# VH-VL binders against q9umr5: the designs that were tried, part 162

Target 1, 268 residues: q9umr5
Amino acid sequence: SYKPVIVVHGLFDSSYSFRHLLEYINETHPGTVVTVLDLFDGRESLRPLWEQVQGFREAVVPIMAKAPQGVHLICYSQGGLVCRALLSVMDDHNVDSFISLSSPQMGQYGDTDYLKWLFPTSMRSNLYRICYSPWGQEFSICNYWHDPHHDDLYLNASSFLALINGERDHPNATVWRKNFLRVGHLVLIGGPDDGVITPWQSSFFGFYDANETVLEMEEQLVYLRDSFGLKTLLARGAIVRCPMAGISHTAWHSNRTLYETCIEPWLS
Short names: E, the ipSAE of ESMFold2; O, the ipSAE of OpenDDE; V2, 0.75 times the mean of E and O plus 0.25 times the DockQ between their complexes.

## First folded at step 5 (VH-VL)

Design qd1 (framework fv_nofazinlimab)
Fold by ESMFold2-Fast, scan of step 5:
Structure qd1 (fold): chain C 268 residues (1-268), chain A 123 residues (1-123), chain B 112 residues (1-112)
Amino acid sequence: as target 1 above (268 residues)
Amino acid sequence: QVQLVQSGAEVKKPGSSVKVSCKASGGTFSNYAISWVRQAPGQGLEYLGYIIPEYGTANYNEKFKGRVTITADKSTSTAYMELSSLRSEDTAVYYCARGSKWFDSTLYYMDVWGQGTMVTVSS
Amino acid sequence: DVVMTQSPLSLPVTLGQPASISCRSSQSLVHSDGNTYLYWFQQRPGQSPRRLIYKVSNRDSGVPDRFSGSGSGTDFTLKISRVEAEDVGVYYCMQGTYWPPTFGQGTKLEIK
């Protein structure tokens, strides 16, 4: 009699990555219906995030409709940004726990192996030239590229992250905030040994200032303005922070200690 | 100025467990990582694990996983390290050390150390 | 796990002379945030370790300026410009870039 769980994967990922997570859920909450969405797998994860949001929206509607008591979302890495947008664009979502596994909620600014694979000659300092072009914004990874040294370009060119974070104005902002605020719990998970998400504190809505000093959520303009409801959720007691060191980026969904500490308590 | 004070020396039998305490004073406890490191006589330093008391999150070096448990009591500003299934090779001085605030770039800062607790495992 | 290798393991030094300790890591210690989390600790006989250096080259408060750290990537050095009697002890390097944190085997500095 546990609420159904919907899992949304990350960049270059697929449902197979969650086999250990499914085993843990089955052990602690036997009978839970878990649906790992097989959309935008592998290379298709590079498609623009708004396109992915639309596809995942179509997939989650019938699942939510069949569970009037509510559902839980477990959203990994890039998938956490998809889930943030889903909660904003869906007028009728019934999500209880939104569990964000190491997702770059304020964006990404780091030289990682994934970035080097896609853009071998680029450094984090010059990737803004590619990502903040119309062509670059057709790739999911550029939709959440957030260069703290070119904040003006980020605010003007970001077609996804700046909009869902309320950092740039949008006609639907008020409705998106109202919809997002319906979530029962926002469970934020991340840690310093991730090795991919940079800064790792982005998973907790922290981010670099212009001097590359990481400022926490409560110091962000997005929080102070309550642009999409973070300040309201925190005041309501609905934000859960679960930082854990010792977890690499590809291990968040397959570490038993993390599951028992950060995920299991939120799967009513 | 933060100070870490550990419990006194212990002598244990093989197969038993030991629980060492580390009490913080003089600063904020809950938002800082508390790490545990051991040193066998005449040997080097070995990392066991850490806890962030505010969130109850702990993780362990895989070498000790299943035998070590680190907990914290925020009301008394005290962290605990429990090691089970003790063998003679576990004879060591066990240290607690303060890491950085959980939000900082790395938790393994270890700028403030407890005085150490000698744990001797003998029959 | 990242292996930290120190040399020499035993370092007899004449008072007032310089001393140098090397530390090598099995892989680059540059974190994804661009920082290098290499530390140096001093342990005097019967005492807890004391951190001397953080992030390769930064001295902790109260650490004499005769201690300096340098290096990058996988090769690091702790240098004491003029050894004093109080410097006797074991010196450890530590990496904090990767889980779990790992230590070198230690260098025992002694006066000859």
Scores: ipSAE 0.732, ipTM 0.875, lowest interface PAE 1.4, mean pLDDT 91

Design qd10 (framework fv_nofazinlimab; at its last look DockQ between E and O 0.73; V2 from the best seeds 0.81)
Fold by OpenDDE, look of step 6:
Structure qd10 (fold): chain C 268 residues (1-268), chain A 123 residues (1-123), chain B 112 residues (1-112)
Amino acid sequence: as target 1 above (268 residues)
Amino acid sequence: QVQLVQSGAEVKKPGSSVKVSCKASGGTFSNYWISWVRQAPGQGLEYLGYIIPEYGTANYNEKFKGRVTITADKSTSTAYMELSSLRSEDTAVYYCARGSKWFDSTPYYMDVWGQGTMVTVSS
Amino acid sequence: DVVMTQSPLSLPVTLGQPASISCRSSQSLVHSDGNTYLYWFQQRPGQSPRRLIYKVSNRDSGVPDRFSGSGSGTDFTLKISRVEAEDVGVYYCMQGTYWPPTFGQGTKLEIK
């Protein structure tokens, strides 16, 4: 039998968004138990990410307990950060494949429709004033806002991304790294035509330097310091990169070609 | 200097399949987008799809409704384009073209082109 | 799909005179990343296409400075300041902002 699949949605999503993915999994892996977690749907996805992590943890623990052979995680967009944090705080998870589906793993720094909706009077260049305040950090979007021009504020005020990345020292960094390294494979999916994740390379742990030049994962401090285990994972062949062009942000979970190429191989 | 060398001309019957190869030399291959474009006689250019040889990720123009398959062999620095269920309308010169490194940009840069492969479909 | 419309489709030019080709897209080619992925290709008789211009106005290495690209949004232009005999061929614009990439019909440049 196939290992159970747990799906975590993104910002403003619900289980309905993954109806095509469910269809694809059922067709290619019949009998697979797929659970799309309907937590923090819609506007509730704006809740602080640590709150979301706790909620999702409560939901996945029973599923994992019933699947001693392991489970697969498919985590879309913002959900990919939730899942990474989840795997960092759980010392007993049994995740075989962690599929990060177009997630801003290294953060977000771009004007998107979501930002315009939430902060209609703010441009990305000024959002640090809001996001790096205590008030701003009560919103999920600000929890992974990564302003390359205000690194000091990011490192000191980010209550989520800077911590799970191990960019700011904290007492759980070593344990979180150990926990995250329990994952069998980290599958990173994203592409240049996404239109939302900015830069799109963030899905592959690439990100802007101070000059807004995009650097690769291997050039990032988090990799070089192996602060949460990326270097270790890469060394043991546990990181899979699956870039694809021609896919918009809202289509990653509903494109058959993408599924067959980047998702299906890791559900066996 | 990077060069793309394609396989020779093909003559096929309707309903058959054709597989065109594109071999890269003089530079890196696996980490770049490789695109396929065709041109019917006296007509314009049409985009077919692309692949990243390093990761095996390919995407296709929906117009071809699954008839196109793009693959690659990293060990030989060769990309392949297979077109099945051939029709007379598929008669064209098929080109491979190199895009940017996958991390830098898109498959659509196409700064280096192969010499083209003429595929003739006739009964 | 995004429709690319070139004009004129036929362009007879006297040697040494300037030439101009227009390319219009059915929607704005400004990508979410702020770039405009508009390209110009030259195809000489019996040869493969050759990229001349990328991202509206950037010349590739080896492309003479008599070629220039300009435009924004939906309207783009390729200009040749002084047409030479070697410039004979078909010129195509292409957009790479939206999937799938699409080409203009081509403009055939000939010497009068």
Scores: ipSAE 0.914, ipTM 0.947, lowest interface PAE 0.5, mean pLDDT 95
Fold by ESMFold2-Fast, scan of step 5:
Structure qd10 (fold): chain C 268 residues (1-268), chain A 123 residues (1-123), chain B 112 residues (1-112)
Amino acid sequence: as target 1 above (268 residues)
Amino acid sequence: QVQLVQSGAEVKKPGSSVKVSCKASGGTFSNYWISWVRQAPGQGLEYLGYIIPEYGTANYNEKFKGRVTITADKSTSTAYMELSSLRSEDTAVYYCARGSKWFDSTPYYMDVWGQGTMVTVSS
Amino acid sequence: DVVMTQSPLSLPVTLGQPASISCRSSQSLVHSDGNTYLYWFQQRPGQSPRRLIYKVSNRDSGVPDRFSGSGSGTDFTLKISRVEAEDVGVYYCMQGTYWPPTFGQGTKLEIK
């Protein structure tokens, strides 16, 4: 039998978006129990990420408890950050494959229609004024806003991403690292045609420096310091990179070629 | 600088398949986008797809999906483009082109091109 | 697919005079990262395409400074300040902002 799969959606999203993904899993791994978590859908996806982590945690506990051989996570877009935190805060998770599907793992710095809808007059250059305020940190999108020109403000004000990445100290950091390192495989998926996640290399733990030059994971301080275990996972052979061009942000969960190439091999 | 060398001209019948090779020399190609583009005689350019040899990840223009397959052999630094169910409209020069390293850019950053392979489909 | 339209399609030019080629896209080529992925290629008779310009205005290494690219959004131009005999060939614009990448029809530059 195949391990159960838990799916976590993204910003302004719902379980409906994963119909094709479920079809693909059923075709290649018939009998797999797939649970698409129907929490924080649509507008509720704007709630603070720590609130979402608590809700999703309550939902995944019984699923993991019933699967002694382990479970797989497929976490899309913003949902990948929720899953990052779940793996750190849960002392007893039994996740084998964590499949991060175009998630801004090092943060977001780009103009998109989603941001313009919420903040119509903002530009990526001035959004830091809103996001790094206490009010802004009540919105999920601001929890992973990472302005490379105001890194000092990001480190001080980010209530979520800077903490889970170990970029700012936290009393639980050692425990979070130990918990995260229990994951079997970290499967990173993303690509240049996403059109929303900016830089797209954020899905692979790459990010802008102060000059907007994208530096890879191995050049990031969080990797070099091994703040939450990336260097340890890479040395263990547990990080899988699966870059694919030709896939827009809303198509990662409905593209057969992507599924067969990047997801299917990791669903034991 | 790296050079891309393609296999020789092919003449094929309708309904058959063709497999064109593209060998990189003067540098490693494993971590690069390797793209395929075609040009019908006297016509413009049309994108087929790409591969990153290091990961085996490939994707194709929807127009050719189901007929085109792009593969790579890292040990010989060679990429292959196979096109099946050939029609007379597939008569074209087929080019391979290299982009940047996968992390640094996109497959469309095609700065090094092979010499081209003429594929003629006629009965 | 994004449609790329070039004008003129035929460009006869006197040696030493300037030449200008226009390229228009069916939608804005500005990427979410702020870059505009518009490229210009040259194809001399019997040769493979050669990239001249990337990201609208950046000249590739070895490309003479008489070639320049400009534009924004949906409207782009390739200029040759002083046409030389070796410049004969077909010039293509290409967008790389959206999958699949698409090319203009090509502009054939000929010496009068």
Scores: ipSAE 0.768, ipTM 0.882, lowest interface PAE 1.2, mean pLDDT 92
Fold by ESMFold2, look of step 6:
Structure qd10 (fold): chain C 268 residues (1-268), chain A 123 residues (1-123), chain B 112 residues (1-112)
Amino acid sequence: as target 1 above (268 residues)
Amino acid sequence: QVQLVQSGAEVKKPGSSVKVSCKASGGTFSNYWISWVRQAPGQGLEYLGYIIPEYGTANYNEKFKGRVTITADKSTSTAYMELSSLRSEDTAVYYCARGSKWFDSTPYYMDVWGQGTMVTVSS
Amino acid sequence: DVVMTQSPLSLPVTLGQPASISCRSSQSLVHSDGNTYLYWFQQRPGQSPRRLIYKVSNRDSGVPDRFSGSGSGTDFTLKISRVEAEDVGVYYCMQGTYWPPTFGQGTKLEIK
């Protein structure tokens, strides 16, 4: 039979958004138990990411316990960061496929409609003033804000991304790396027409240098130092890249071609 | 220098299908956006879709109502475009083009083009 | 789909004189990353298209500096400062900001 699938939604999102993904799974893998986690919906998705990680951890424990052969994670947008943190903090997870669906894995540095709604007078170039304050770090968006022009502030102030990336030393870094490396496959999905994740290559652990030139995963210090296990995973053949053009941010979980190409093969 | 060489001209009847090949030589192929574009006689250019051969990921312009399939064979450095349920308005020159590397920040630029393949659909 | 409208569609030019081609999009081509993905292609008679300009104003390698691109938002221009006989052909603008990429109708440049 098929392993259970756990779905984690993104910013300003809810479990309803995944109805088409559920339909695709049911058609291609009948009998698969799919749970779309109904936590931190809508505006509650702005809660600090560590708070969200704790809540989702509590929700996944009984699902994983019932499936000793393993589970799969499909984690959309901001949810992909929640899931990566889950894999680091859980020393007993049994995740086979971690499917990161257009997630800002190396952070976000972009003006988008949702940022303009939340911070209507701010532009990406000055949002660091808000995000790299203790007050700003109480918002999920700021937990993965990554201003390439203020790297010193990012490294000092980030309460989430710099820690799960191992960009700042902390006492749990070795344990988190060990836990994350227990995943069977890391499936990275994204594309140039996303329109929200900026740079879109963040979904593949690419990101801007100080000149806003995008460096790919293998050029990143976190990869080169293997700070949380990316180099090890790639060497094992455990990283799957599935770039697809022509898909907007809200359409990743409702595009059949994307599902069949990038998701379906990993739902054993 | 990379060169793209396409298969020869074809004449087809309505309702049939055509498969055009695009072989790369003299450069890398698999890590790039490989696009397909067509041009009806006396008309402009129309984007069909792409593939990234390294990952086998492809997507298509919706205008073709699921009639287009783009594939690649990494071992022969060849991309293929198949158009089914042909109509007379599908008469065109079909081009393949190599775009940027897949992670590049300049989407859809096409700096190396094949010579084109004339496909004529007539009864 | 984003509609790209070129003007003029036919451009007879005296050899050695300047030429200017306009391209207008149905919506802003400014991407969420702040870049504008507008391209110009040249298609000489009997040949495949050739990219001239990327991201509004950047010339490709091997493109003569008599070609220049400009514009922003929805309004873009390709200029040829002094038309040569080899410039005869059809010129297309293309947007790459929104899926699918779309082309203008083409501007046929001819020597009078």
Scores: ipSAE 0.772, ipTM 0.882, lowest interface PAE 1.3, mean pLDDT 91
ESMFold2 (binder alone), look of step 6: mean pLDDT 89; pTM 0.929
ESMFold2, look of step 10: ipSAE 0.769; ipTM 0.882
ESMFold2 (binder alone), look of step 10: mean pLDDT 89; pTM 0.932
OpenDDE, look of step 10: ipSAE 0.914; ipTM 0.947

Design qd11 (framework fv_nofazinlimab)
Fold by ESMFold2-Fast, scan of step 5:
Structure qd11 (fold): chain C 268 residues (1-268), chain A 123 residues (1-123), chain B 112 residues (1-112)
Amino acid sequence: as target 1 above (268 residues)
Amino acid sequence: QVQLVQSGAEVKKPGSSVKVSCKASGGTFSNYGISWVRQAPGQGLEYLGYIIPEYGTANYNEKFKGRVTITADKSTSTAYMELSSLRSEDTAVYYCARGSKWFDSTPYYMDVWGQGTMVTVSS
Amino acid sequence: DVVMTQSPLSLPVTLGQPASISCRSSQSLVHSDGNTYLYWFQQRPGQSPRRLIYKVSNRDSGVPDRFSGSGSGTDFTLKISRVEAEDVGVYYCMQGTYWPPTFGQGTKLEIK
């Protein structure tokens, strides 16, 4: 039998977006119990990420408890950051494959029509003024806004991403690292045609330097310091990279080629 | 410095398959993407698909999906494009072209092109 | 698919005179990263395409400075300040912002 799969959606999203993913899983792994968590849907996806982490934690505990052989997580977009934090704060998770589906793991810094719905007069260069305020940090998108031109503000004001990435000290850092390292596989998926996640390499723990040159995971301080275990996981052979061209942001969970290549092999 | 060298011309029967190779010399290509583009006689350029050899991840223009398969062998720095169920309309010069490094911001770079492979579909 | 439209399709020019080719896209080519992935290629008779310009206005190594690219959003131009005999061929614009990459129909540059 196959391990249960838990699905966590993204910003302005809901469980309905995963109907094709569920179809693919049923075709290739019939009998798999798939739970798409119907929490923080639509507008509620704007709630602070720590609030979302607490709510999703309460929902996954009974699912994990019923599956002593382990579970898989498929976490889409912003949901991948929720799952990152879940794996760190849960002392007893039994996650085998954590499949991160085009999630901004090192943060977001992009001009998109998507963000203009929230901040219609702002450019990416100006959004730091809003996001790195106490008010801004009450919105999920600002919790992972990472302006490479204002690193001091990001490190001081980010209430979520800087902490889970170990870019700023936290009392729980050692425990969070220990917990995260229990994951069986970290499967990173993303690609250049996403159109929303910027830089798209954020899905692979790559990110801009101060000159907007993208540096890959192995060049990041969080990797070099092994702040939450990326270097240890890579050395263990537990990180899987699956970049694919030709997939737009809203298509990662509904593209058959992507599913067969990047997701299917990690559902045991 | 880097060159892409393609296999020789092919004459194929309708309904058969063709497999064209593209070998990189003067540098390793596994860290770069490879695009495939075709040009029918007297016509413009048409995009077929893209592979990231390091990860074996390929995707295809919807127009050719189901008939085209792109693969790569990192040990020989060679990419392959296989087109099945050949029709007379598939008669074209097929090109491979180098993209950016897989982690780069400019994925469809196409700065280095192969010399092209003429595929003729006839009896 | 993004449609790329070039004009003119046929461009007879007098040797030593300037030439200009226009390229229009059916939608804005500005990527979420702020860059515009618009390219220009030259194809001489019997040869593979050769990239001249990347990201609207950047010349490739070895491309003469008489070639220049400009534009923004949906409207782009390739200019040759003084046409040389070796410039004969077909010129294509290409967008790489959206999958799949798409090409203009080509502009044939001829010496008159």
Scores: ipSAE 0.760, ipTM 0.887, lowest interface PAE 1.2, mean pLDDT 91

Design qd12 (framework fv_nofazinlimab)
Fold by ESMFold2-Fast, scan of step 5:
Structure qd12 (fold): chain C 268 residues (1-268), chain A 123 residues (1-123), chain B 112 residues (1-112)
Amino acid sequence: as target 1 above (268 residues)
Amino acid sequence: QVQLVQSGAEVKKPGSSVKVSCKASGGTFSRYAISWVRQAPGQGLEYLGYIIPEYGTANYNEKFKGRVTITADKSTSTAYMELSSLRSEDTAVYYCARGSKWFDSTPYYMDVWGQGTMVTVSS
Amino acid sequence: DVVMTQSPLSLPVTLGQPASISCRSSQSLVHSDGNTYLYWFQQRPGQSPRRLIYKVSNRDSGVPDRFSGSGSGTDFTLKISRVEAEDVGVYYCMQGTYWPPTFGQGTKLEIK
């Protein structure tokens, strides 16, 4: 039988977005128990990411407990960061495949429509003034805002991403790294036509330097220092990269070609 | 310098399939995307799809989904485009073209092109 | 799909004179990363397309400086400052900001 699948949605999203994904899984892996978590839906997705991690943690514990052979996570957009933190804070997770579906793993730095919806007069160049305040850190999108021109402020003010990436010290860092390294496979999915995640290479742990040149994962300090285990996972053969052009941000969970190529092979 | 060499011209009957090859040489790596574009006689250019050979990831223009399949063989540095259920409207020159490295930018970069393969569909 | 519209479709030019080709997109081609993925291709009779310009205004290696690209948002122009005999062919604009990439209808440049 197939391992259960847990799905975590993204910003301004809900379980409804995954109807096609569930159809694909049912077609290729009939009998798979798929749980799409209906927590922090819609505007509640703006709640601080640590609050969301706590809520999702409570929801996944009984699912993992019932599946001694392991579970798979499919985590979309912002949900991929929630899943990053879940894998670090849970001493007893039994996740086999962590499938990160166009998630800003190194952060976000771009002008998008929903950034304008939330902060209408701001531009990416000045959003750091809001996001790196204590008030701003009460919003999920600011928890992974990563301004490459104000890296010092990001490192000191980020209450979430800088900590889970090991870019700033935390008392639990060693335990978080140990927990994260238990994952069987880290499947990274993303592409240049996403239109929301900026730079799109953030889905593959690439990110801007101070000149806005994108450097790949292997050039990042977090990788070089092996802060939370990326270098160890890559050496183990546990990181899968599945880039695909032609997929917009809201289509990653509803494209059959994407599913068959990047997701289906990892649902044992 | 990098060069893309395509297979020779083909004449096919309606309802059959055709498979065109595109062999890369001279510094092209498996990390570069290969796109496929067609041109009907006297008409403009139309994008079919691409592949990134290193990861085996391919995607197709919705207009051709279900009929086009793009594959790659890294051991021979060769990409293939197969089009099935051929119609007379599929008569065209089919081109392969190199995109950027997967990480850098986009399959649509198309800086180096093959010589083209004429596919004629007639009864 | 994004529609790319070129004008003129036929461009007869006297040798040594300038030529200009317009390209309009049905929506802004500015990507979320701030780049504009607008390309210009030249296709000489019987030959494969050859890329002249990438990202609106950057010339490819080996492309003469008499070719220049300009524009922003939805309006783009390819200029040839001094047309030469070897410039005969069809010129296409292409957008790569949105999937699938789409081409203009082509502008046929002919010597008068």
Scores: ipSAE 0.704, ipTM 0.866, lowest interface PAE 1.5, mean pLDDT 91

Design qd13 (framework fv_nofazinlimab)
Fold by ESMFold2-Fast, scan of step 5:
Structure qd13 (fold): chain C 268 residues (1-268), chain A 123 residues (1-123), chain B 112 residues (1-112)
Amino acid sequence: as target 1 above (268 residues)
Amino acid sequence: QVQLVQSGAEVKKPGSSVKVSCKASGGTFSSYAISWVRQAPGQGLEYLGYIIPEYGTANYNEKFKGRVTITADKSTSTAYMELSSLRSEDTAVYYCARGSKWFDSTPYYMDVWGQGTMVTVSS
Amino acid sequence: DVVMTQSPLSLPVTLGQPASISCRSSQSLVHSDGNTYLYWFQQRPGQSPRRLIYKVSNRDSGVPDRFSGSGSGTDFTLKISRVEAEDVGVYYCMQGTYWPPTFGQGTKLEIK
């Protein structure tokens, strides 16, 4: 039978967003046990990411314990960052495929409508004033705000992303790297028509330099230093890149072509 | 300098399929997106879809989804566009065009074009 | 899909005079990354399209400096400062901000 699948949702999301994904999995891999975690739904998705990691950790432990052959993670948008941290803080995870579905792995720097609900008059150019304050870091969105024009502030103030990416020192960095490297496959999915994740290449560990030129994963210091294991995973053949144009942010979990091309092959 | 060279003209019956090739010369093929665009005689341009050969990922304009399939063979640096259930309205010049590397902001948008392949659908 | 509307569709121009082509989109082409993915293409008779302008105003390599692009949001213009005989052809605008990419209906530039 197929390994169980655990789904972690994104910002302002809930388990109902994944009805189509569940249908696709049932059609191609009948009998798969799929658990969509209903923690931090809707507005609760704004809670600090470390708080979310703790809650999701408690929920996944019993699922992983029941599956000696391993589990797969499908982690959407902000949920991909939660799963990044889960794989690092758990020294006993048995994740085979970690499928990161349009997640801002190197951070977010975009002027999007959904962000305007929280900060209606802010531009991307001045959001750093809010996000890199202690108050701002109490919101999940600010935990992965990465202003390329204020890298010093990002490195000093980010309570989550800079730490999990090894961009700032942490006492647990060596253990986190060791744990993350246990993953079987890191499947990265994203595309230019997402419209929310900015730059979209953040889903593939690419990001802006100070001139807003997007540099690939292999040009990032976190990769070159192998801070949490990306260079080791790539050398092992464990990183899968699946870029697809024509998919908007809220459609990654409900597009059949995307599922068949990028997700289905990794659900052994 | 990369050039895209397409296969020759085709005449097809309604209901049949056509497969047009697009061969890249000049070395690096797999990292670039290859788009397909058509133009009916005397008319404008219409986007069909693209492929990123390095990853085998393709997507299609909804208007053609189910009839168009775009594939690539990295060993021969050749992309293919296959259109099935041909109608007389499919008579057009079909172009392949290269975008920048898949990682660039608009990888499927066209800066280098093939010479075009006339496909005529006639009974 | 985003609708791209060009004006005029037929543009007779005297050699050495300026020419201007307008392109309007049915919605703003500003991407969340701050860029505007508006392109201009030239198609000479019997030839493949050639990209002239990318991201509204940037000229592609090898394109003469008499070609310039401008605009923002939904309204865009391609200008030829001094039309040469070799400029005869059809000009297309294209948007790449939203999937699928869509083209204007084309403007046929002719020498009168």
Scores: ipSAE 0.577, ipTM 0.842, lowest interface PAE 2.5, mean pLDDT 91

